# Ledger of designs, part 26: VH-VL binders against q8mxu4

Target 1, 107 residues: q8mxu4
Amino acid sequence: MCDRDDCASIASRCTGETIICAFVESITPPKIRDKTGTYELKCPFAEGFTMEIGDLFLFHFVFDGSSEKCTRLTPIPKMLAMVYEKLLKDLRKAKKEGKMIISPTAN
Key: E = the ipSAE of ESMFold2; O = the ipSAE of OpenDDE; V2 = 0.75 times the mean of E and O plus 0.25 times the DockQ between their complexes.

## First folded at step 17 (VH-VL; framework fv_satralizumab)

Design v02 (at its last look DockQ between E and O 0.29; V2 from the best seeds 0.00; counts 0 for: pae E 6.6 > 2)
Fold by OpenDDE, look of step 17:
Structure v02 (fold): chain C 107 residues (1-107), chain A 123 residues (1-123), chain B 107 residues (1-107)
Amino acid sequence: as target 1 above (107 residues)
Amino acid sequence: QVQLQESGPGLVKPSETLSLTCAVSGGSISSGYAWSWVRQPPGEGLEWIGFIYHSGSTNYNPSLQGRVTISRDNSKNTLYLQMNSLRAEDTAVYYCARDSGWHDFYSGYFDYWGEGTLVTVSS
Amino acid sequence: DIQMTQSPSSLSASVGDSVTITCQASQDIDNYLNWYQQKPGKAPELLIYYASRLETGVPSRFSGSGSGTDFTFTISSLEAEDAATYYCQQYDNLPLTFGQGTKVEIE
């Protein structure tokens, strides 16, 4: 069980799903970065997808207990980085306090 | 190892403009870091002034907004702080520091500091 | 702005003692908190970042913990050289803000 949704916490590979808002640090190898650190993705970026270093994305990850799977990439305007960080923080808090259930698979 | 060294006039008159420099060595100011200015009035705590990202993007403390300009010269590997309309309350030791900020939106922790330079505002 | 409140403002302890300093944020800042040590006439030095990560070269007697609004800085076994003022600093939101400091004196 993980209550974090940032680059530093991905390596814990907690079961369930999470959304991480992070910048692209590098394309080859694929690395993302946020305020907590850098994580090298185990899944490649989608072919034909236009991505540049510095782009901001929401990364949807699913953890099965052994590895993470990036299931969806959503581009976000860079200027909204702080907005999404706040949203995710509030979401974490709400989950912790049992105020909402996002998904049946969420832990 | 990264080293920072502040320099300035030491004494500035009220209403005048402060100009400080920060010479950086052991690392490039364009190497992907941010660089902050922090000040400390004598016997008091620390106040963040602002930062400049290696791209040139800046962010300032709103308390000082309108009076502060942070800039850099990559060719000289030097940072600059300009502060207008100085008051007695601006008397402080001024530090430049390397900022862990990796994006123009973010600032973080300061892992390298200069020794600081005292600026006294007095007539 | 996010206000950071440290406690106590000052303390005196003997060599070998365990010292604890607390820092409270006016709002949830996640783990985006740093601790600095400043000796008289010197610039601050980074000891802890990300609430609990020890900066390279910093002795293991220094530690940090906490998340959200309440944070703790600990010196497990005080040494004479630890006489200094310690500051917490948040970087969850701009502007960056510091605690008022805690002066640690050695008896």
Scores: ipSAE 0.415, ipTM 0.858, lowest interface PAE 1.7, mean pLDDT 90
Fold by ESMFold2, look of step 17:
Structure v02 (fold): chain C 107 residues (1-107), chain A 123 residues (1-123), chain B 107 residues (1-107)
Amino acid sequence: as target 1 above (107 residues)
Amino acid sequence: QVQLQESGPGLVKPSETLSLTCAVSGGSISSGYAWSWVRQPPGEGLEWIGFIYHSGSTNYNPSLQGRVTISRDNSKNTLYLQMNSLRAEDTAVYYCARDSGWHDFYSGYFDYWGEGTLVTVSS
Amino acid sequence: DIQMTQSPSSLSASVGDSVTITCQASQDIDNYLNWYQQKPGKAPELLIYYASRLETGVPSRFSGSGSGTDFTFTISSLEAEDAATYYCQQYDNLPLTFGQGTKVEIE
């Protein structure tokens, strides 16, 4: 199934790097949402990025034991959100059927 | 936290237009959520009517397309449902709900619901 | 439209019983399946989203499982307050569709 985290799965993560495609639900407190749910960010952001409610980003996370860090934010045009969702759905289907050789993962 | 309250006429006649309001408190309707209307005929199951996304984009159940308009007033934190050409089968409890939709073409799960308002379509 | 078929339509059980409700989709809906509880005279209440994720504050006796087309909702030890009608709902494709409901009564 999917090798990348989503808003539902990230809450249990304590180590490694991952990527979530999600949009900004709230700025204060900082929350992101995708089709699987809402996640409240626990990480500081680098200065120089502006987030608005409804903006879509790829969020890069690094988990180092007890802390989460958002290392990169990559803005995504709205049109690519639908392509990304289709790719994730196709990836999960291919993994279930044993057809995938290389899993798409974010590091 | 978030609370929704529907209001409307209760009793309407066939062929008339239904107008419902949904007052939202404890949160903003311009947040990153969508907002759906769902109805339930007495003693029956649930039917999704449509949603309005935080961008203002709408989507409707095809079975109701052409009769339904969902709109909002951000300054009043209020959602609206209009349904024209009412028929007896439109008798139902009407709910507004917060929808977890993440873009204009997708709706999700409904985590906050209003109490519902019964609309009876009868001569 | 994706048809959602619940089984059974109704059941009666005693406090402490394990109750299982199934929901079958007419096409693969991945994990995009929710479960709601509706008590008499009340609005539906979300219990489970994304097939298996408990909503905040939902007791752990409720659980969901499955993916693709076949989904299961279980109450591991029925309590008197669980008398209600339960609905599954898919959110893979529009229009959103619900199962017909399963009425659970306490004997």
Scores: ipSAE 0.061, ipTM 0.722, lowest interface PAE 6.6, mean pLDDT 83
ESMFold2 (binder alone), look of step 17: mean pLDDT 90; pTM 0.929

Design v03 (at its last look DockQ between E and O 0.45; V2 from the best seeds 0.46)
Fold by OpenDDE, look of step 17:
Structure v03 (fold): chain C 107 residues (1-107), chain A 123 residues (1-123), chain B 107 residues (1-107)
Amino acid sequence: as target 1 above (107 residues)
Amino acid sequence: QVQLQESGPGLVKPSETLSLTCAVSGGSISSGYAWSWVRQPPGEGLEWIGFIYHSGSTNYNPSLQGRVTISRDNSKNTLYLQMNSLRAEDTAVYYCARDSGWEDFYSGYFDYWGEGTLVTVSS
Amino acid sequence: DIQMTQSPSSLSASVGDSVTITCQASQDIDNYLNWYQQKPGKAPELLIYYASRLETGVPSRFSGSGSGTDFTFTISSLEAEDAATYYCQQYDNLPLTFGQGTKVEIE
């Protein structure tokens, strides 16, 4: 299974789901950036949603093997960026060590 | 292509204050990148000093905390490093570099470097 | 602070040889590791970022691998121009820290 919980790895588009914590680099086109690089989103932002460059979000992506779908955007205070990076790191480690149960939505 | 050029006094006396400038060309210091200072004593390794985001947010190496101030002038597209209470151990080549980082707690790799400027601390 | 330990401190090899340098972090830094090349009297130059990504314009003979605490930098076929000191650098946590360097000499 592909590691795809960051901007550098999301392009692998392996099946399953992931959460990415990243900053908004641009609105048009929509691009996000984290410590691993930049990724241009394939899905538009929701109408009426206020987003500014520099905002921090959790992006929930679902992969079907050919493309990704952004299913949820959750704004995060910037001061919690490192906290979420740590959480995601721990999650990756737990999954690798077989300590996590596979999500029903994961393929 | 982004270019950086450091400039400074070359020689500074102990206990005095170092002031360095970094002229940036081929790119704007307000373009969404961070900008770092890194130093290297002669024949030794590299030490990160700190960085400034284009917003003005800064982060410094705790080993130098209290002695260092990094600032920028967007109108001049120039970065600045100020270091107080210099000592012999501060003798080094000082580099400015573009940092892939974002926020003041979010740094990354250095993809563009200046040529560096030697600063010698001596009486 | 995160300590980065490189090995070896220096090495000598012939043109055409494969050269390997290792870098060990004092804690898990995921893939947040970069490799730089510094030639005498010059500034460091970025070769590898994010543990294994080749910087634009860098020859393909350079590569990086690893994650967590153990990383490897490889020159597959050494050239005369590769004589330099190489540094690893972590950016998982502040302050940013570098390895002590590995001097590569050409026989």
Scores: ipSAE 0.371, ipTM 0.858, lowest interface PAE 1.7, mean pLDDT 90
Fold by ESMFold2, look of step 17:
Structure v03 (fold): chain C 107 residues (1-107), chain A 123 residues (1-123), chain B 107 residues (1-107)
Amino acid sequence: as target 1 above (107 residues)
Amino acid sequence: QVQLQESGPGLVKPSETLSLTCAVSGGSISSGYAWSWVRQPPGEGLEWIGFIYHSGSTNYNPSLQGRVTISRDNSKNTLYLQMNSLRAEDTAVYYCARDSGWEDFYSGYFDYWGEGTLVTVSS
Amino acid sequence: DIQMTQSPSSLSASVGDSVTITCQASQDIDNYLNWYQQKPGKAPELLIYYASRLETGVPSRFSGSGSGTDFTFTISSLEAEDAATYYCQQYDNLPLTFGQGTKVEIE
């Protein structure tokens, strides 16, 4: 199963797969942004994709203990950023309160 | 680095309209960020006035009761604040600031601030 | 409107002391809480965003913690240049609101 992160939480991630919904803030150096802040990518943007500052993507990452790999980019409508942020906020609240976590699944 | 500089009249009369400018350098106001105005009465705390996204969409503090208009001129890289029906309690230092918001999906912290400009409202 | 209450309103401490300021929100604001420093006659300066993320270039003696309604800001070893007023600010909901400020004095 694939986790969900934000620009704040991914900075401390070491293992597993995760997805971030974020805007491209900068190409050089590659940076992404959401409501929790900015994250500088440790991997290049996907090959063969024309990426513009302000584009919104789901960024799929794989972490193998010490390195980050950007395995997929999925362009999405801007309104899904608000939905994703709300879902992540709800997950953080449920985790804080000790409630069972229901992870979102593939579209 | 991004720099912001406010400018305006300094002294204005009650009931008149305040017009302030914020010149931005070292970065573009069309870069996807949002831009805020914040004020501080002398010796008091901070009050958010409102912000404008690079897209032109705005939000204002309802406590200012519709007296405020925030606008921009991308070609001059300049932000504007207009506040009408001025009162003595509008006396404050006025700051412009870069808001961490992005592409209409903002986060709402202010990472670059102008030096501020004092506006005194008195007869 | 979300009210932000800081405590204490002022404090005095010596260089080298550990200083703690609290900020309480009138409702759950997740981690959407920032801390600013304002020195006399100067604009505020962002120190911490998203409750605990240190802004680039800010000394590591500054830290923040908390989530939900209760937040703490700490200066681990007070320096003379830290004499200032400190503000918390929430960005969970509009209007954006600040705490009343905490004045920190040296000596």
Scores: ipSAE 0.570, ipTM 0.851, lowest interface PAE 1.6, mean pLDDT 87
ESMFold2 (binder alone), look of step 17: mean pLDDT 90; pTM 0.936

Design v04 (at its last look DockQ between E and O 0.73; V2 from the best seeds 0.72)
Fold by OpenDDE, look of step 17:
Structure v04 (fold): chain C 107 residues (1-107), chain A 123 residues (1-123), chain B 107 residues (1-107)
Amino acid sequence: as target 1 above (107 residues)
Amino acid sequence: QVQLQESGPGLVKPSETLSLTCAVSGGSISSGYAWSWVRQPPGEGLEWIGFIYHSGSTNYNPSLQGRVTISRDNSKNTLYLQMNSLRAEDTAVYYCARDTGWYDYYTGYFDYWGEGTLVTVSS
Amino acid sequence: DIQMTQSPSSLSASVGDSVTITCQASQDIDNYLNWYQQKPGKAPELLIYYASRLETGVPSRFSGSGSGTDFTFTISSLEAEDAATYYCQQYDNLPLTFGQGTKVEIE
């Protein structure tokens, strides 16, 4: 059963793709954090990409059943953290209630 | 390991102001975490008072809004609680705790607590 | 404010018994629910966060489940040292609120 898109549930995700909005907790090792907890990333940050502790990003992950692959990092203004939290929550709820016609993500 | 230790006057008169301190060790108060105050009247449950974010911004329980000020001194690695116009109902053990809130926009659970300090409001 | 209602208010059980405590939220709080243990004269200690995540160092006999409005805390095999008051706490919305507590006594 896969119904979450957050740091706490990354390791237990099913096949598919998801977007997680999370803060950078540490650079070395690379760790991200949201309201659910922390996760140590298995993907390195791209060279030349400036990242600081406390930065907010959308992390696009693809799951193939064996491990997660980070495919894209999108910086987000910190002030939008709560907006994305709500957005993801609403999306999750809509999926649960079967209100989604087209889902770009799979859990 | 993070350790917290509350200290206060123990006894405060009604209408006076309570001032508490929380000494933090084993970790920096200026880290990304938030820091909360929680109180517990004798034999009763827990009430969240408020917290201070990484940035220094604060958020208070509306039930206590207007009477509470939470602050910190990074150089002393110390958290502070000030509460005005004390009443008998404010008698409680006061705890400081590390809030897992991270860089102002997340908050939630308390993973480290002080031992608490009893504050009795009496004439 | 979000009201958290625990059940029961108190219970008595024997060593080795399974103990279950429930917590109900007045509104959907997703999985943003924590459980604390407080022994007499001591500060609360975090046992479970985000509904089912076991805090580091906490014995595996403690567990949590649930989502939305209904949550469950379980001690699979009660030990004498588990005599305490247990609290649930939501962090979906401010102000943060606690349940009224459940006192667990050992027979």
Scores: ipSAE 0.767, ipTM 0.920, lowest interface PAE 0.7, mean pLDDT 92
Fold by ESMFold2, look of step 18:
Structure v04 (fold): chain C 107 residues (1-107), chain A 123 residues (1-123), chain B 107 residues (1-107)
Amino acid sequence: as target 1 above (107 residues)
Amino acid sequence: QVQLQESGPGLVKPSETLSLTCAVSGGSISSGYAWSWVRQPPGEGLEWIGFIYHSGSTNYNPSLQGRVTISRDNSKNTLYLQMNSLRAEDTAVYYCARDTGWYDYYTGYFDYWGEGTLVTVSS
Amino acid sequence: DIQMTQSPSSLSASVGDSVTITCQASQDIDNYLNWYQQKPGKAPELLIYYASRLETGVPSRFSGSGSGTDFTFTISSLEAEDAATYYCQQYDNLPLTFGQGTKVEIE
């Protein structure tokens, strides 16, 4: 499965695949926002995508040696922002308390 | 740069209604941000009063017992606070602030503040 | 409501000293904790959000750490201009609540 990040944690990522649920804050320069703050993308938004400031997306990232690539944008209804925030908060809490989150394998 | 400036009566009597304005410049109040009011009694700490979201939806501190109304006029780029049934305990410096809530979500921290205006409630 | 308790209520320190202020939440607030500086007669000013992220333009001698219920704010080398009252504030849940403040004086 893919990892999950937020605008705060992705700033230090340099490997792997991850997903961020965030609002578009700015197009030029490209910036996104969630409850943890803002993040300026190191790669451009994919060409041919129609997006507006205030749109909510799942941003799919692939990192290879700190080379950031946004490979997919999935538009989602704004009310789901709270669902993703709650999920990520629960995952942080479980990890902090030493509880293992069991998930399906990709086999 | 976004700048905020509060204004209001300064001295008011108990049971009256407080009306404050917050003039915003260097940015639009109809942007994606939320806007908060915060107060500080003299020599004391800070108390959040409430905010208004991008959509115009509001939320208030329940400690104020429904006495508060926050509103705005987008054409004047101005925020308003009304607080009725004033008491001596409502004496405070009142601030308006830009809340980092975004498109009706993620309220929480204040990156621009007004200078504050002192309101004294005295018999 | 989430109560925020700061320690100490006041302190006095010399220029160049390291200063530490703590903030304790009455329940787990994840990292949703901010720090503000307020000089006499002035509005508060945001220094740190999301427990440890430094607001732009804030000197690097200011830092924050912690998660859950226990948070720490540090001034690594106190300067005369840092004489002020410092407030923590949680944004995990409404109503937004502040600590009672810590007054820092230069001796």
Scores: ipSAE 0.704, ipTM 0.885, lowest interface PAE 1.1, mean pLDDT 88
ESMFold2, look of step 17: ipSAE 0.533; ipTM 0.840
ESMFold2 (binder alone), look of step 17: mean pLDDT 91; pTM 0.932
ESMFold2 (binder alone), look of step 18: mean pLDDT 90; pTM 0.925
OpenDDE, look of step 18: ipSAE 0.724; ipTM 0.912

Design v05 (at its last look DockQ between E and O 0.63; V2 from the best seeds 0.66)
Fold by ESMFold2, look of step 17:
Structure v05 (fold): chain C 107 residues (1-107), chain A 123 residues (1-123), chain B 107 residues (1-107)
Amino acid sequence: as target 1 above (107 residues)
Amino acid sequence: QVQLQESGPGLVKPSETLSLTCAVSGGSISSGYAWSWVRQPPGEGLEWIGFIYHSGSTNYNPSLQGRVTISRDNSKNTLYLQMNSLRAEDTAVYYCARDSGWYDFYSGYFDYWGEGTLVTVSS
Amino acid sequence: DIQMTQSPSSLSASVGDSVTITCQASQDIDNYLNWYQQKPGKAPELLIYYASRLETGVPSRFSGSGSGTDFTFTISSLEAEDAATYYCQQYDELPLTFGQGTKVEIE
């Protein structure tokens, strides 16, 4: 299952897969940021990925309980950062109101 | 360690224009962050004035009625605040702060603050 | 504009006590809430952002919780140096707005 996290929630994920919309904050050490704060990546990216500070990506993460892997980077227009934030707010609101009573993944 | 230091006249007259500077050290103001100004009347709470993004675009508190201009000089690593048509209620400690905004997006928490500078508006 | 209401306006407590401060937003602000400490004669200092994320270097006796409109800030074991005024501040939407503060005194 593909889930949705932010920089604040990803640190406690241990299984499943998720997508984060975040800006590159630094390359060495590798850090990303969104409205919820900063997250330092625990996995190296595969060869062939190019990241510059200030770029916006969708980061696709896979967790198997022992490792964090970023399996896909999708560059997106920076204006979509606000759309993704709105999406996450709507999902969190729906969950609080009982409209999302089953999570795709949880740990 | 990012450090911020405000400076300005201290005492100004009503109807005049306030000009404040914020010197930043231990980091670059062009580093992608936004930079905010916040004020605090003596013995009172905090009011956000506005911020300037990485690109130079600005956002201001509408409560200040268009009286504020925030700018920066990257070569001097310095932020500026100008406020015109000063009134007695503009008496406050003025702070500059690093804002969580990043490459012109987001905003809203302030992880480094200057020491503040008191501005008194009186005849 | 989002109004932030703190309670209590002031409190007095002894070293070692647990101290709790509440902050209520006039509308749902998700988790976009920060807590600052301001010691007499000094600038505010960020303690907590995104409702519950502890800023680097902040002692673990400080914590935050809540979501939506109701938020709580706790000092689990008050220290003498914690005498200060504490502010909540929302960053869900502009203009950024602060609570009116809670003064914590050591008795």
Scores: ipSAE 0.691, ipTM 0.878, lowest interface PAE 1.1, mean pLDDT 88
Fold by OpenDDE, look of step 17:
Structure v05 (fold): chain C 107 residues (1-107), chain A 123 residues (1-123), chain B 107 residues (1-107)
Amino acid sequence: as target 1 above (107 residues)
Amino acid sequence: QVQLQESGPGLVKPSETLSLTCAVSGGSISSGYAWSWVRQPPGEGLEWIGFIYHSGSTNYNPSLQGRVTISRDNSKNTLYLQMNSLRAEDTAVYYCARDSGWYDFYSGYFDYWGEGTLVTVSS
Amino acid sequence: DIQMTQSPSSLSASVGDSVTITCQASQDIDNYLNWYQQKPGKAPELLIYYASRLETGVPSRFSGSGSGTDFTFTISSLEAEDAATYYCQQYDELPLTFGQGTKVEIE
């Protein structure tokens, strides 16, 4: 299992999928930030979608062992930042402790 | 490069109010970062006082809650610390620092520090 | 509050030696731990953030490891200029708290 649910560890390129909750740090180039660090986005934006500095998103990433793909961006109200941080933390701990069923797509 | 410089009265009497300023240069105080105050009594360890977020929201150490006010002036690019009802135990070097906190989310590590200013509480 | 306990409180070592400092948290703080160096009469300087991330400009002889409750800070080859007090600091939850410090002296 690989810890890739944050900006600092996303480059590990382990197989599977993960969700990262992070803020927009910059637009050009697009960079996201969380408690662990920063990451330059490779996610495309659809027409009409705007990203602003300070926005909060869930980033769904899929890893094939050599690269990462950003498959979905979900805007999140900023007030829920701490909620998602806790959820991801709890999920990570549960996986580590073997309290969850391992999905074929999970890391 | 971001630079911080604290300034204060140096000496404050017990029960009086401490007012410190932190002049920030090389970066905007109104950026996405949070800004913290940390103090260190002579020969002792470090104590986090509190921080101010990008929005202006503040959070304080509960040990000092009720006595501390952190504020800022964007036009002056200056951070402020006010502490009421000073006592001898408040004697310390006071530091301002840039916090890794980003757009009202989390408070983390301090990557830039001022040189600190000594505040002595004595009658 | 989360208590951070460093060990040892002080140590003496020679130039070229490997030095190890430990920090224990009173509860699981994930990897949200930083290490600072403070030289006499100076402000603390950030060396390591998020347990193992080296701050920009910091020499590679400094490193950090650990997660959960137990963390380690290492100087692989001590230099004379490394004489200082080192502090760990958690930012998993508020209030932010520091270890009591470890004074490193050069023999």
Scores: ipSAE 0.660, ipTM 0.905, lowest interface PAE 0.9, mean pLDDT 92
ESMFold2 (binder alone), look of step 17: mean pLDDT 90; pTM 0.932

